# Ledger of designs, part 2: VH-VL binders against Uncharacterized FAD-binding protein C1783.01

Target 1, 263 residues: Uncharacterized FAD-binding protein C1783.01, of Schizosaccharomyces pombe (q9us28r162to424)
Amino acid sequence: YGIFAAPILDVRVLTNPGAVKRTYNLCLDISKYPLLEGKDWKIGGSFGIMPPNSDAEVLHLAHLLKIPQHELYVTKVLRTNGGRWPTIWGEDKPRCLYTSLYHIFKWCSDFISKPPTKSLIRLLAEHTLNPVEKSVLLALSDFRQDESYCRICTQSCVTLPDILEAFPSCHPPVDHLISALPQLMPRWYSISNDPSLANKRLEMAFTVQEYHSPNGQSRTGICTGFLEDLALAFLKARHDGSLANKKFTVPMFRGVQQNPFAK

## First folded at step 1 (VH-VL)

Design a08 (framework fv_alextatug)
Fold by ESMFold2-Fast, scan of step 1:
Structure a08 (fold): chain C 263 residues (1-263), chain A 123 residues (1-123), chain B 110 residues (1-110)
Amino acid sequence: as target 1 above (263 residues)
Amino acid sequence: EVQLVESGGALVKPGGSLRLSCAASGFTFGEYAMSWVRQAPGKGLEWVGRIRSKTYGGTTDYAAPVKGRFTISRDDSKSTLYLQMNSLKTEDTAVYYCARDEYGSGWTYFDYWGKGTTVTVSS
Amino acid sequence: QSVLTQPPSASGTPGQRVTISCSGSSSNIGANYVSWYQQLPGTAPKLLIYGNNQRPSGVPDRFSGSKSGTSASLAISGLRSEDEADYYCAAYDDSLSGWVFGGGTKLTVL
């Protein structure tokens, strides 16, 4: 994938303290982006951001899967046969990649932004030892049980970690799990300024998306939560006078009219 | 699927002019920037210039050796790219390739090439 | 005169791994993505690698690209006789407002 790490030049909070929703403006340095002419960017155009899962979420998933933290960072050889990951759009040619489970969970796997599919729940059921827990997961994965799946998983915003917590006898093999997890996909944003007039600087605004887990825990959207964490860290570093010693970047790429990864 | 076919190459005397054409098919031509790349006999590849899509202003860029002498244009209704070459020099002798530039994708690469058309500038 | 520097030739035997280097500056490779092109004798160039390390459909996984600072490399594993060709690197150059190519590397399979 052709992801560019765009440095954050400035952060502005657009909403008043205590507002119902929090909105931010990010100013990104695109002076080193490959297509450098201002004509390559226009106001109202779009670009993609590839949001990583937070380290806290990755470590929590690893804990639930009984993966020791030191094993998360061991380099493994992964052959992609389905073209699903670790590319941002996938590709139809098999590849051999040297990567870690940490990298796969952080950058390549979507286990937070939507509920597990029925096929993934079926895989979990097959690796569940408690008969009662297994029967519940089998029922949820049954294609005839759309109402139960919608109410319990979709409307309640259930994630893979939520299911693993609720079904403690579920122990899927990590290799089977990573083959079944959906690929982490980019989120699209509008260009708020004309970069040709803004000295090769791209401005974007975003509003943090919030929701509640089945247990009432507050959660943020994967991309808007990631961007808010960067914005707050940037503001703290500026306040502390440590901006020169830290680098804050947004993993992004130009919006495309045709998919460059498709033949 | 995607095809680029160049034509118009010929033997021309120094100081002469020539127009090359590139017929595109298998994709929405008007959405892409297009480039010309040349290769002198026994030498390497040299970028000549490009033209952006009309949505992005239809602007042109040229390599220094051809600036002021060559003009790139496009006819999106005919899916055709043109290179107008004036004041030709012996140093312009080369195979001229048409290449798709994938404008707007955030990449700097040429994903499809034509088979080339030969221009010889000689007395 | 090429702007990007490549070795003029490289060679290997079938099954070996060969690497072709490409050196530039902060205004081209240092700032922008690198692409690689394969030109078989008597044919037009074909895209091999784009975005430093990405393969288009139809390119075998034994071809890989990498970039570090102002230099890039193309690696060919499991070398085959059909890989005998000229290889070119390319990058956009900010200071020239245009594309630049390497001088090309003639790969001979012995």
Scores: ipSAE 0.000, ipTM 0.379, lowest interface PAE 19.5, mean pLDDT 80

Design a09 (framework fv_alextatug)
Fold by ESMFold2-Fast, scan of step 1:
Structure a09 (fold): chain C 263 residues (1-263), chain A 125 residues (1-125), chain B 110 residues (1-110)
Amino acid sequence: as target 1 above (263 residues)
Amino acid sequence: EVQLVESGGALVKPGGSLRLSCAASGFTFSHAWMSWVRQAPGKGLEWVGRIKSDTDGGTTDYAAPVKGRFTISRDDSKSTLYLQMNSLKTEDTAVYYCTTLFRGYDYEYYYMDVWGKGTTVTVSS
Amino acid sequence: QSVLTQPPSASGTPGQRVTISCSGSSSNIGTNYVSWYQQLPGTAPKLLIYDNNQRPSGVPDRFSGSKSGTSASLAISGLRSEDEADYYCGAWDDSLSGYVFGGGTKLTVL
C-alpha cells in the first residue's frame, strides 16, 4: 500500500472543555486517494495511519546524540539487505536508499512507544564510558534479569531518550543505533461514515492516550498525540481565519480485509 | 553537499517590488524551518523572518521593520524558499541570506546552521 | 542599535587567548540558548558555536562558548591570523518573537 496525505477538511472536539479524556473527530478528504479498479471505501472498514514522531521528539533525540542540524538533514546512502529496515515497507532485493537521519528518526524509528529492547540496551552499554553507568545498562540488558527490566523499563514507561539522559557517558554511533532501532508501525482506525456516499469524505474519531514518564511528565501516544497536534493546529488556523492559506494532512492508507479462505 | 543558493537580487527604486529565491539541495527541505537574514553594507546581521515546515503549520514570523511589506513562502516540491519584498525602502539595501533555522526540544532556541552565499538588493533612485 | 551588546572590536597576537562578550536580557539570553557566528571578510557567516557551548564538526577546539545568566562569552585560544573576522552572537527573543543578533565584534590579529 502506498501512503496518501489526506487533507483535513474539518475537526470537531467531541469532549467538553476540562474533561479528563480528550476526544476528536477528523473529517478527511479521500477524493484523490488512488483506488484500484473495483475497490471502494466501506463504513466500519479500517485504515492505517503512519504516525511520525513529533519534530520536538526527533530534535530532542538528535540533541542527546549531539547531531547538529545540518548533519540531521544531510542525505545519506543506506543499503537494504532485503529486510524491512531501514525501509518502512521492506524490500526483497538489495537496494540503495537516499534518505536523511531526520527522515529515519521521524518516519521509520520507534523510540517512544516502547521501552528499548534488551538488545538495544546492550548496544548502549557497549558505548558507555563510565564503568558505573555501563554496569547498570549491562544489568538491565541481562536476559536473566526480567523482573528488573520489567520494573525499571516497562512499568515506568522508559524511552530511549530517557536512557540517554540518565546515562550521559553513553555515546552510541548513530549508524549502529539506527540499525538497532525498531521500525515505526502504523496504527489502525475505524471508518465511522460511508465515504462513498459522503462526497469522498472519511470520518474518524480518536481519544488521546496519556501516561506519565518516570519523572512524572505527562506524555501522549505517538499516533493520538500526533493527531491531536494536527487537530489543535487546524482549530487555531480556523479561529485565526488562515485555513485557506494552510494545509493539514494525515498520512494514511486503506486497510485490506483478510480473505477467510486465504492461507 | 548541503547547499543554499540565493538569487533575484537587483537594483530597485524606492516603492518597488522584488522576489528573492533560495534553492536548497543536499537535505530534506520540506522538514526544515527556514529563515532570511540580511546585512546592510558595513553593518551587522539582522534577522528578517522565518517560515516553519508545513507539518509544524507553515506559519511565518517577521521582524518589525519588514512586517506587512515582506512575505516568506516555500515550495517544497521545488525545494525553494521565497522572499517577496514590496514597498521597498532605501533601508532595505542589504545582502540577503537564506538559512536553515534549528529549533530545540522544550525550548524554542534557534540557530542558523546552513547559510547561502547571499544575493545583493540595492534600493536607490 | 542591536538587541544584544558586543564590544565593537577586539584584538590579540598569535598564540594568545581572546574573549568576546555578549550581553542580553531575560527575554533572550536569559531563557534561550546562545549561538556564535564567524564571518570572514567577503564571505557569508558560518555557525561557530550552538547551544551555548557546542561546536559543529570542523570547528577547532580552540573555540569555546559559555553562558551565565543574561550574558555569554566566546573564547578563542591559540589565536591565529586566520581567526581575523567579525563575530556575532545570537539568540531567540521571546518578547520580540524573533531571532536577535549582537552588533558584531571585529577581531584583529596583530
Scores: ipSAE 0.000, ipTM 0.444, lowest interface PAE 15.1, mean pLDDT 81

Design a10 (framework fv_alextatug)
Fold by ESMFold2-Fast, scan of step 1:
Order: C-alpha cells, then sequence, then structure tokens
Structure a10 (fold): chain C 263 residues (1-263), chain A 123 residues (1-123), chain B 110 residues (1-110)
C-alpha cells in the first residue's frame, strides 16, 4: 500500500542503437504523490517499483495450466486463515479477498524471475501422472541433489512455464499452485536528480537485464523488461503523435520504510 | 468479518420508485461481483441481477421480470451496492437480499448474504 | 414460476438419509455448475453446496451434492431436527443470461 501510478513525462535512450546493453532514462511525474516529502526524494536515494508480469507471460501460463481465457478474468474468492495474502503487503489475519486469476498472476505471483523452488517442484511431481516424468521431478526436488538442481534449474534459468512445457503430464491444481508460488517483490532504483517541490519530477536510469532460456530463447528480467516495454510504447506514441490519447504509468512507492515486508 | 447490510426498504405505491443500498465490509469490495436476490412473502428465491467488478467491465445482467425497470450500480469509494427500482408493481413486493457473486469456471454462486430489507408495493 | 423443478416438500426422521432433487435443461444444469442454499425459518439463505458437490467451511459432511445430465441432487445423511428448513438449488441459465433458482423444498423433520 502507498503504491502510486507515476505518469511518464519523458523517455530517453541512453545507449546507441545496436549496443550490447540497452539503457533508458525515465522522467516521472510525482506531483500528485500522496506522501511527497523533499527529504525522502534526494539524489542517490531509492524508491521501489512493483513490476507486473506481461500479459503475454500471464496468458502463456494460463494456456499451460489449461485455464480458458474468458475464465482468467472472472472474480474468485481467495480466503486465508491467517498468514500472508499473495502480495508483499498481505495481511496476517483471516480474511476474504475477491480477485481474478489474471490479477493474481499479473501482480501477485513470481513465476519468471527465479527457478521454481524445490518445494514447488515437489508439488509439481505430486501432480504428474507419467511415472518417468514424476521420477525426474522428484529427483530435482530432493534436497540431497543440490548439484543437479543448480545445474539444471539455476544455471539454465528454468522457469515454471519451462517445467510445465517439459513435463506435459504435470497438471497441478491452480489453488495449490498459487499457494506455492512466491510473491512478486519490488525492485529498487536510484533517484538520478533532486526532485524539488517546484519541479516535482523524478528521474531514473535502468539497464535491461537479459538471459537465455534452456532452449536458447532470449528473455528479459521482470522489472527491466516491463520498464523497457513502457519506454518503447511511449517513444512510439510520441513518434506517431498519439501521446495525448494514451497514459503510461509506473507503479512505484517511496523507500523501504513504506513496505512492511522489505528488508 | 465479511458483512452485507441492506437498507432502503419501504412501502411504495404501484408505479413508484425506490432505491436500495447495500453496505459491504470485511472484504475488498472493489474486486467483488455483487448481486440482488428477492423473496416474495411465503414464496421462493428469485434472482434479480448482478454487477461485475470494474476490472471485469462493470457490466450488469438482469432477470427478465425486472429488465428495463431496475438498475444495479456500485460506488466502490463507499463500498456500497445499489438497486434502483422504477415502475414498481405489486409483484415486486419482497424481501431483497444483497449477495456476493462468485463466477469461476461457469460456477456462479452467491457466497455471502445480507439479512435483507423489505419492500412492499401496495395501494 | 421456477425454471428449475424441485419437489415442494420432503420429510424424514432423525438419523435418516433424505434426498432432494432438482431438474433443469441443457441451457442451465446441463451446461453449468449447481449450488444449493439452506434457509432456516425467519433467516436469510446460506450457501450450503457450490460447484455441484463442494462444501464451504463450516458445512457438515452430512450434506453432499451430485449432478447427472440435466438433474442435480442434495443428500442429507444422519438427518437432525435443526436441518428443518427450505432448500433451494440454483445455476446460471445460458439462454436467459440470468441466474435461476428452483422453487424450493420444505424439509420437515418428524
Amino acid sequence: as target 1 above (263 residues)
Amino acid sequence: EVQLVESGGALVKPGGSLRLSCAASGFTFTNAWMSWVRQAPGKGLEWVGRIRSKTDGETTDYAAPVKGRFTISRDDSKSTLYLQMNSLKTEDTAVYYCTTYYDLWGEGYMDVWGKGTTVTVSS
Amino acid sequence: QSVLTQPPSASGTPGQRVTISCSGSSSNIGSNYVSWYQQLPGTAPKLLIYSNNERPSGVPDRFSGSKSGTSASLAISGLRSEDEADYYCATWDDSLSAHVFGGGTKLTVL
């Protein structure tokens, strides 16, 4: 809570076309930030961004889980008897949350940034019908096989969708899967200007994080990929004269002290 | 604790209008689909209509007997659901219940119910 | 007039098993999930069964649901005096674009 949708005022590409790494500068409008305090917004200070999973990633996961597209968007009742909701600002109290699977996968679940934990792989193994496939997943989830897990999952940057594609007889119940998925965590960025009350602008720079899938496909990090998609969309809208008809915002918040689950 | 509290029930003459309210608490109202169900004295349950959340398009569906006369709306800032009833008929006399509406996989069901508010259409 | 057909009444003695039927068509029960509601005298209805056969937390396992074709059934095992109530089946109707209820069954515990 305290997440603000900061409008993008400008985008600058900091690296030359065709460079090995791509770096961008974003200028954000913080004039309407509820808790704006000059002392908290100094050059070199930090702020958090809550990155959503892309629609393409969410739809791909839904396809692998055999969730019909139309049902992805209908409201669900998500209950807890204590513990944290599937958000980093969840409540440690029994309550009922009404939300969609689309919302849970897009904003609350981290199924891309790290390989599935051994606990999650064990859950997948329990819902795998093919004995050969199940045996492989059980071996990967065994705590005594850290070297195999590291080599196959960590070093090869395996994601949950990768495992679901590789093990077609694996059909985990969506409810169990959601409970086992880690929550999306904020990413931290440095303020590159001194945003005063007079200008109410926040500037940040970021470099796109890239890696390769197990089958050699290029992938981007959750937050830097999200920010690059926004930057490119903004630049395209500026080029074709449609900026007035579109809104581009970054979900952000001030400092670690506003997030009760951050270190 | 999830609660729904209906209000606004009254005695109205045929052809009149009335607006019912439903105050929600204990859950995130803005994400919930909501519905209205009514029950005439000594009769069974009859579904009136539903409204989706804003993220799901805030669209409405109505049962045939009320279509064109009743309008369901919501104010998420107040966590309140409304039922605007126009051109009331004696057949609209009933206890009106506010409910949550859950729809996943074509399941469609009403999980949480209020205690109801009584509407009497009589001369 | 109800779209789904239920017997208007049912009865049993304590400890007995009672079954309440609900009949519909291909546009409602035949294509969608069925829910059941219990209404104790003078109270608001309460969700008893959802998704044909699932129970919400707090509903005893004596209550069970089933569905076959265009019909559904609610079974109450080990009948108790406090089960005396009106029971309603309900489902979405594709042809009406509306949720529909059965006429209700008044269960009397003798």
Scores: ipSAE 0.000, ipTM 0.386, lowest interface PAE 20.3, mean pLDDT 81

Design a11 (framework fv_alextatug)
Fold by ESMFold2-Fast, scan of step 1:
Structure a11 (fold): chain C 263 residues (1-263), chain A 126 residues (1-126), chain B 110 residues (1-110)
Amino acid sequence: as target 1 above (263 residues)
Amino acid sequence: EVQLVESGGALVKPGGSLRLSCAASGFTFSDYYMSWVRQAPGKGLEWVGRIRNKANSYTTDYAAPVKGRFTISRDDSKSTLYLQMNSLKTEDTAVYYCARDTPSYFDWSHYYMDVWGKGTTVTVSS
Amino acid sequence: QSVLTQPPSASGTPGQRVTISCSGSSSNIGYNTVSWYQQLPGTAPKLLIYKNNQRPSGVPDRFSGSKSGTSASLAISGLRSEDEADYYCAAWDTSLSGLVFGGGTKLTVL
């Protein structure tokens, strides 16, 4: 099922400036959402949001992977005999996919929300030139070393870019890396209003998730960070009187109703 | 049968121009990136450049020694690859091969040429 | 001006195993995969190995490739007289934005 770009109609900041947590309300236009017959939006129901990686994170990853800037944006035809087709979650896989590395990293690959798996770290080790760096990555990827992996990767919230920065001799082939990266998954949100009424508006609230990088810098969750960036950009455009010249949309889709007798 | 046949090799004076052609048959030419590789008499292989397919806007890459002097182009309707050589130097004397790159999204990481023509000889001399 | 370094010659007797090395840097072999080409006397080059260790259809399993760090190796087992040829390694060079070849190794079967 297709992903819908829902226009943002309004943004409200629900928390005071300087609060420990930041919470926002978004009002989305669902008037043009293609509804299935007999299916209505309901208060308390859920919908998915497909968060892209930020442009800053995508460009940083491309830099670490030594991808030439012109190659990042070139549209290419993918014809894989096997392996994973880089598609956005919820989209049908086309018979022939036209896409760019930028699109794959921005919309299809999860390289931020969780630490690399042991199998991904093993791939990185196989493409690490420095013997000392390679030995560290091999130790982290060893299935018998759960304590070290948990302490260094999981508890420290290590991301793929963090590993590539820490191990500068690591240069995995881009196609092997993309095949090994987990697919970017939707995040689920509750409908906080009753959109079944005439106004065709959907309201949602979200709280920004924050964590610390291994070097102590503050980072935000992939979906909540994306939504906060949109919310702040919308508010700035409204304040500057430039809202009519900009488009702010949330990539979303309605959840599939499960058969209550299937379980 | 997949084939590449080069033509257009000739004796040219320094400063002259020459256009090489490569006729492709036995495969869907328009799907593939195409390369030119040269070999001076008694010397090793030297990559000249490549051209991507239509899906990649026919973008080109060139080796430093030929950049600005040589232009690679293609005509998918004729299944033909071209190399336009301008401002020829004696150092450009070589056998010129056209070669088929496989279609690849990550063409720089896994660059290889699976089908080669027999070559056409270019001699740059007074 | 070969960016990749190969020995200029190698030799062996029929049935022997020979290995041809190819040394580069981080910007070429370190970052990218290696391909190998065989050029019989008076003929065009032929793809022998691609993506470090893969064989095209029609290439005997006597030919194998490997890569470690910034170096690659071509191994020919059960050497035969018809293997007498020039062998070239190649890899994309990220710093040069172009494909680079090794200088070539002339293999003589004694």
Scores: ipSAE 0.000, ipTM 0.502, lowest interface PAE 12.0, mean pLDDT 83

Design a12 (framework fv_alextatug)
Fold by ESMFold2-Fast, scan of step 1:
Structure a12 (fold): chain C 263 residues (1-263), chain A 127 residues (1-127), chain B 110 residues (1-110)
Amino acid sequence: as target 1 above (263 residues)
Amino acid sequence: EVQLVESGGALVKPGGSLRLSCAASGFTFGDYYMSWVRQAPGKGLEWVGRIRSEAYGGTTDYAAPVKGRFTISRDDSKSTLYLQMNSLKTEDTAVYYCTREVTYTYDSGTYYYMDVWGKGTTVTVSS
Amino acid sequence: QSVLTQPPSASGTPGQRVTISCSGSSSNIGSDTVSWYQQLPGTAPKLLIYRNNQRPSGVPDRFSGSKSGTSASLAISGLRSEDEADYYCSAWDYSLSGYVFGGGTKLTVL
């Protein structure tokens, strides 16, 4: 049905400064949610959040793929292939999508939350010009080399941008790449209050997920990192008095309780 | 490479009808929203209307002066856009341009502009 | 007559910088991006600027656009004789559910 941009009304930090984990509570305005009275909003229920990739991450990927800036934002037709991705989450029927590469990378493609699959690495190998680099990617994509894949990709939390940086002769065609990228999936959160037509507020709590990059730098989970950035920006705007001039929203929806792609 | 060629412009009497055509080449016509824009002699540009692609329902929008009199349609198999003009008035006298729209999504918004224009076809409504 | 307001004429000498203004309202320029079109004498309009300040391939960097509130402007630096043309601003108007144009500015290069 579509994603609703729920305004943030309040943010509470639930953990003490310097704690090993950071936990936040968000209060969201659902008064404008489409067909609000037709939705089952109750404590213990769940809702989905569609976390976008950050603009920095999208622009970095575009740079690695050598996509000119003007092409990134141009509307193109993206055709479904046998009911497979590309499909925008919340759409019931496969169709031609009038969208940009920017939109596809920001809202529809998961190139950060997990390492590239062996099939995606195989695609990258096929478009790698340097024979040494190609042989390494072919070896990693081999179904018989689980130990190497696990050690190098899974345990080291390697992302698609990491691989493109490590293998500079790899230049996959963008259309083939987006067909092979996993779809960005919603993350599910519990309703921690009992919202009603009278209060029209939804409260949720989340804890930031952290891990380390192959280079040892700290990274956050896609959804919890996105939500923390919003929470901190909201708190900063409230502190410096600029809140009235800024809008902070969480892209959310009510839908099926189960993720059909969680298998 | 990408081209739009209008045809069908003619001299017609007030109250008459006329159908304009726009032949598209060099791109996948069915994938684009299309618009008509007109320009009266010695005057500025005036948007007439648009048609969405079939993927977005093939729906139309019209400027107030032509609503109810003009109909925009498309035949994607022929890569052709049409403007059916009925109940023509002298103030409909203009050069009619076929244009290709580009839409793009950015920061949750959708934005529009016309990136390709045909050379135009002249319609004169006089008695 | 036109929904967006432009000066009817502008002029300059080769090498100068000329600015053409375009004024609208909250329902058009205030809520959407602005495009600019160049119409050389006897020819069809051509896209010059889209999304407030972006140039399509083939448009030289001496053409630039900007938007502030409900107004936009087109700047032409290093003016040349071949820039003599009519210039139109345009935006989508959410109240009218359609495109609107400025009345056009005739640029004369002296």
Scores: ipSAE 0.000, ipTM 0.403, lowest interface PAE 18.5, mean pLDDT 81

Design a13 (framework fv_alextatug)
Fold by ESMFold2-Fast, scan of step 1:
Structure a13 (fold): chain C 263 residues (1-263), chain A 122 residues (1-122), chain B 110 residues (1-110)
Amino acid sequence: as target 1 above (263 residues)
Amino acid sequence: EVQLVESGGALVKPGGSLRLSCAASGFTFSSAWMSWVRQAPGKGLEWVGRIKSKYDGGTTDYAAPVKGRFTISRDDSKSTLYLQMNSLKTEDTAVYYCATEHYIGDSYFDLWGKGTTVTVSS
Amino acid sequence: QSVLTQPPSASGTPGQRVTISCSGSSSDIGSNYVSWYQQLPGTAPKLLIYEDNQRPSGVPDRFSGSKSGTSASLAISGLRSEDEADYYCAAWDDRLSGYVFGGGTKLTVL
């Protein structure tokens, strides 16, 4: 276990600028990865990456929820109500976490990778003051509206922030919302080289997942978008000669998936 | 330890009644959405029904084959789930599992009991 | 009749990759997350995959899930003898207001 911040040693763009998909190769330094539990590295094996939500998305959600700046970053006690949140049943009793809303939204909450479930939309409807807006949200959460839900939410790749923008009278309490949001989970990648034959360098390739928002804006998947942002920042720093003054790392681990709130 | 333990399975005659219990431990039962899932001998899994937490209205949903004959209830003070089965038919013969539903996001069954066997035969 | 369609059997040899399909409709797989369950002989089902492609703690990375439209797939790489079991997909069905399971796939490791 344990999340390791793997330094990026190199980035290669594998696709031409005009290609329909963008694919990158990342070379990561795993020389300082903990050797606990006799971990070994080999081509064809897999590892996990813990993708954070972008700062832009976190700040946008905070704005929509009307969370003041001073509340977003301060450490607070979050009660988990019996081990169900952050969606793990391995806890016998309610626990208290000492963390910030910023940390919870950035590292622990999935509010963008999939459309809000009908259960989450129903929660939003309960906290919507405008009767017309409430009726629309209740209809979307209804079993009779599976075609509308599929078209509007699933096929159009609607996110929680999209819904909050579309329904301005919707004001869910932050505590209720956090309890209803799914846990942000790692994404799995294949090792594309044999690091045991080199100087502890791990190579991986990824293709950016891209889709359009309800307003026609281009969006990327959480993990592939995060990795592309890192790759582009690395390439920019290399181009302008500032690479030695900057640090780019990928939060990764090898082995069984770990709860982000573990420890 | 987090666990579910079913009990009450028995041999009953067609048209009879039986009540199953599921004792929960190691988690906050009152917050959990609970389901019953059955499996006939040598057959696949079949969802029977569910009950939401009291905080979510305590409502029940049932699969068509059991609707009107089976009733799901819960006693949060005892951390126990119940399945009241009436007008039993031979086709109700199965191992009955209780399971917890994950509420956040779309539902899935994250914890299962070992099951209790119900046989409906003359 | 199962609402979700799975092949009744699948087989492979140790080290190989096997894939189990699960087909549904817009009201189940098309609108809701898919979960997968492993049932070893004589035991209760165990959660293997949730929310289409997520693994709970303790499930090896050899198991992966995917979904496209109204169909889902479970892939098992590096097949081992202990993977011999029945595998079930499941999803909530909006039209039925209830969970639906696939008929199950018996995986034999040769």
Scores: ipSAE 0.000, ipTM 0.376, lowest interface PAE 19.6, mean pLDDT 80

Design d01 (framework fv_danvilostomig_arm2)
Fold by ESMFold2-Fast, scan of step 1:
Structure d01 (fold): chain C 263 residues (1-263), chain A 121 residues (1-121), chain B 109 residues (1-109)
Amino acid sequence: as target 1 above (263 residues)
Amino acid sequence: EVQLVESGGGLVQPGGSLRLSCTASGFTFSSYAMSWVRQAPGKGLEYIGYIYSGGSTAYASWANGRFTISKDNTKNTVDLQMNSLRAEDTAVYYCARDSYWGDYEGYFDLWGQGTLVTVSS
Amino acid sequence: ALVMTQSPSSLSASVGDRVTITCQASQGISNYLAWYQQKPGKVPKLLIYAASTLQSGVPSRFSGSGYGTDFTLTISSLQPEDVATYYCQQYNSYPPEYTFGGGTKVEIK
């Protein structure tokens, strides 16, 4: 089991430049995927992709949390909580990890794909020094304020970085914050070809999901944005002749395999 | 400290050649793509070219054929070889580090202090 | 060649004013746009990348917005230390032929 880094063999743009929807086809090398005995790939079956947060989003969050870039990449001893958050490759027992805040934010934390929970907002309120800002966050976290929470956070697609920007006196301790952040979960995609007939290659298509932030800026879905960034970087490298010097991989696993972070 | 330091600038005659060097310290140089950018006195920034971590290069159309970028991972240097220099090449030349690989690349998060090249007779 | 046009070429404003600088690409560049600040006699400093993401250490009064061809840099409350020339840069082109805007000089009147 585990997450496999599948090399990208080819990228095709399926939509014309300027189209309302942007759609791509990726061809992945699964020839070295570690299949368990009795398992096989199926056309029309599903597989999971574990999407990292973009480096831009991770650096933006670090900036809002006042974490210097040099501290972001320092390897530290971190205790895993076991169970479902956080865990490694399905591990249920607590253990010590040697990892960085960069790794935790990039691969293990979901701070973009859904609005902060009321519990997370409550944590933010407890670490907010301005009384007016604190009162607003406390109101949003109140169990009786579902209508306000839905309108402001859910319907407006507010993210943790959006809240930290709006409440500049909010300075949660990083350790408390990472314990409260939801786990990054895989996204599921269909297999478009029969891998057994195609030299152990897997084809997939995806359409980029776009959302509009409260500031009027467009943002992409976490997994489709990640895949589009890879697709564009691959195409750029192919066009400028640098493809052989770069590695493009998709972190994926077969559809009936246990999520590495699940129970 | 994380830094880039350019050297090799100076006065050169029209039609001449000059080699600039940029020395990197404080980060894993071999993992980063590097760029050269210039700025004529009182004018704006102008992109020259790019060298990927693996050594492949790409240039602005106007620079292709006259300017060559290379890197040496053992010395932590990136060089700009300039040939057939003209008066309009007079500028401060900066080396710059491209951002992290595979995601939003092509913007520059670390710059050297620049080195002046004057092309004059 | 993809051309980046900045407006205005220069402006003068008072301390505390909201300042807006615009940048227009000759063709769509998605969100592949960065903003730089260059103070007189100093090296450029990255302010914003991916059109709207603030670089670490940059004051929160700076913000960016836009997608496709039209982009803006906003300083919500101009400070004396913000006197500088500001440049946009597209990094969408391949083969890589990145283009800077002509710059906007910001001065205090």
Scores: ipSAE 0.000, ipTM 0.373, lowest interface PAE 18.0, mean pLDDT 80

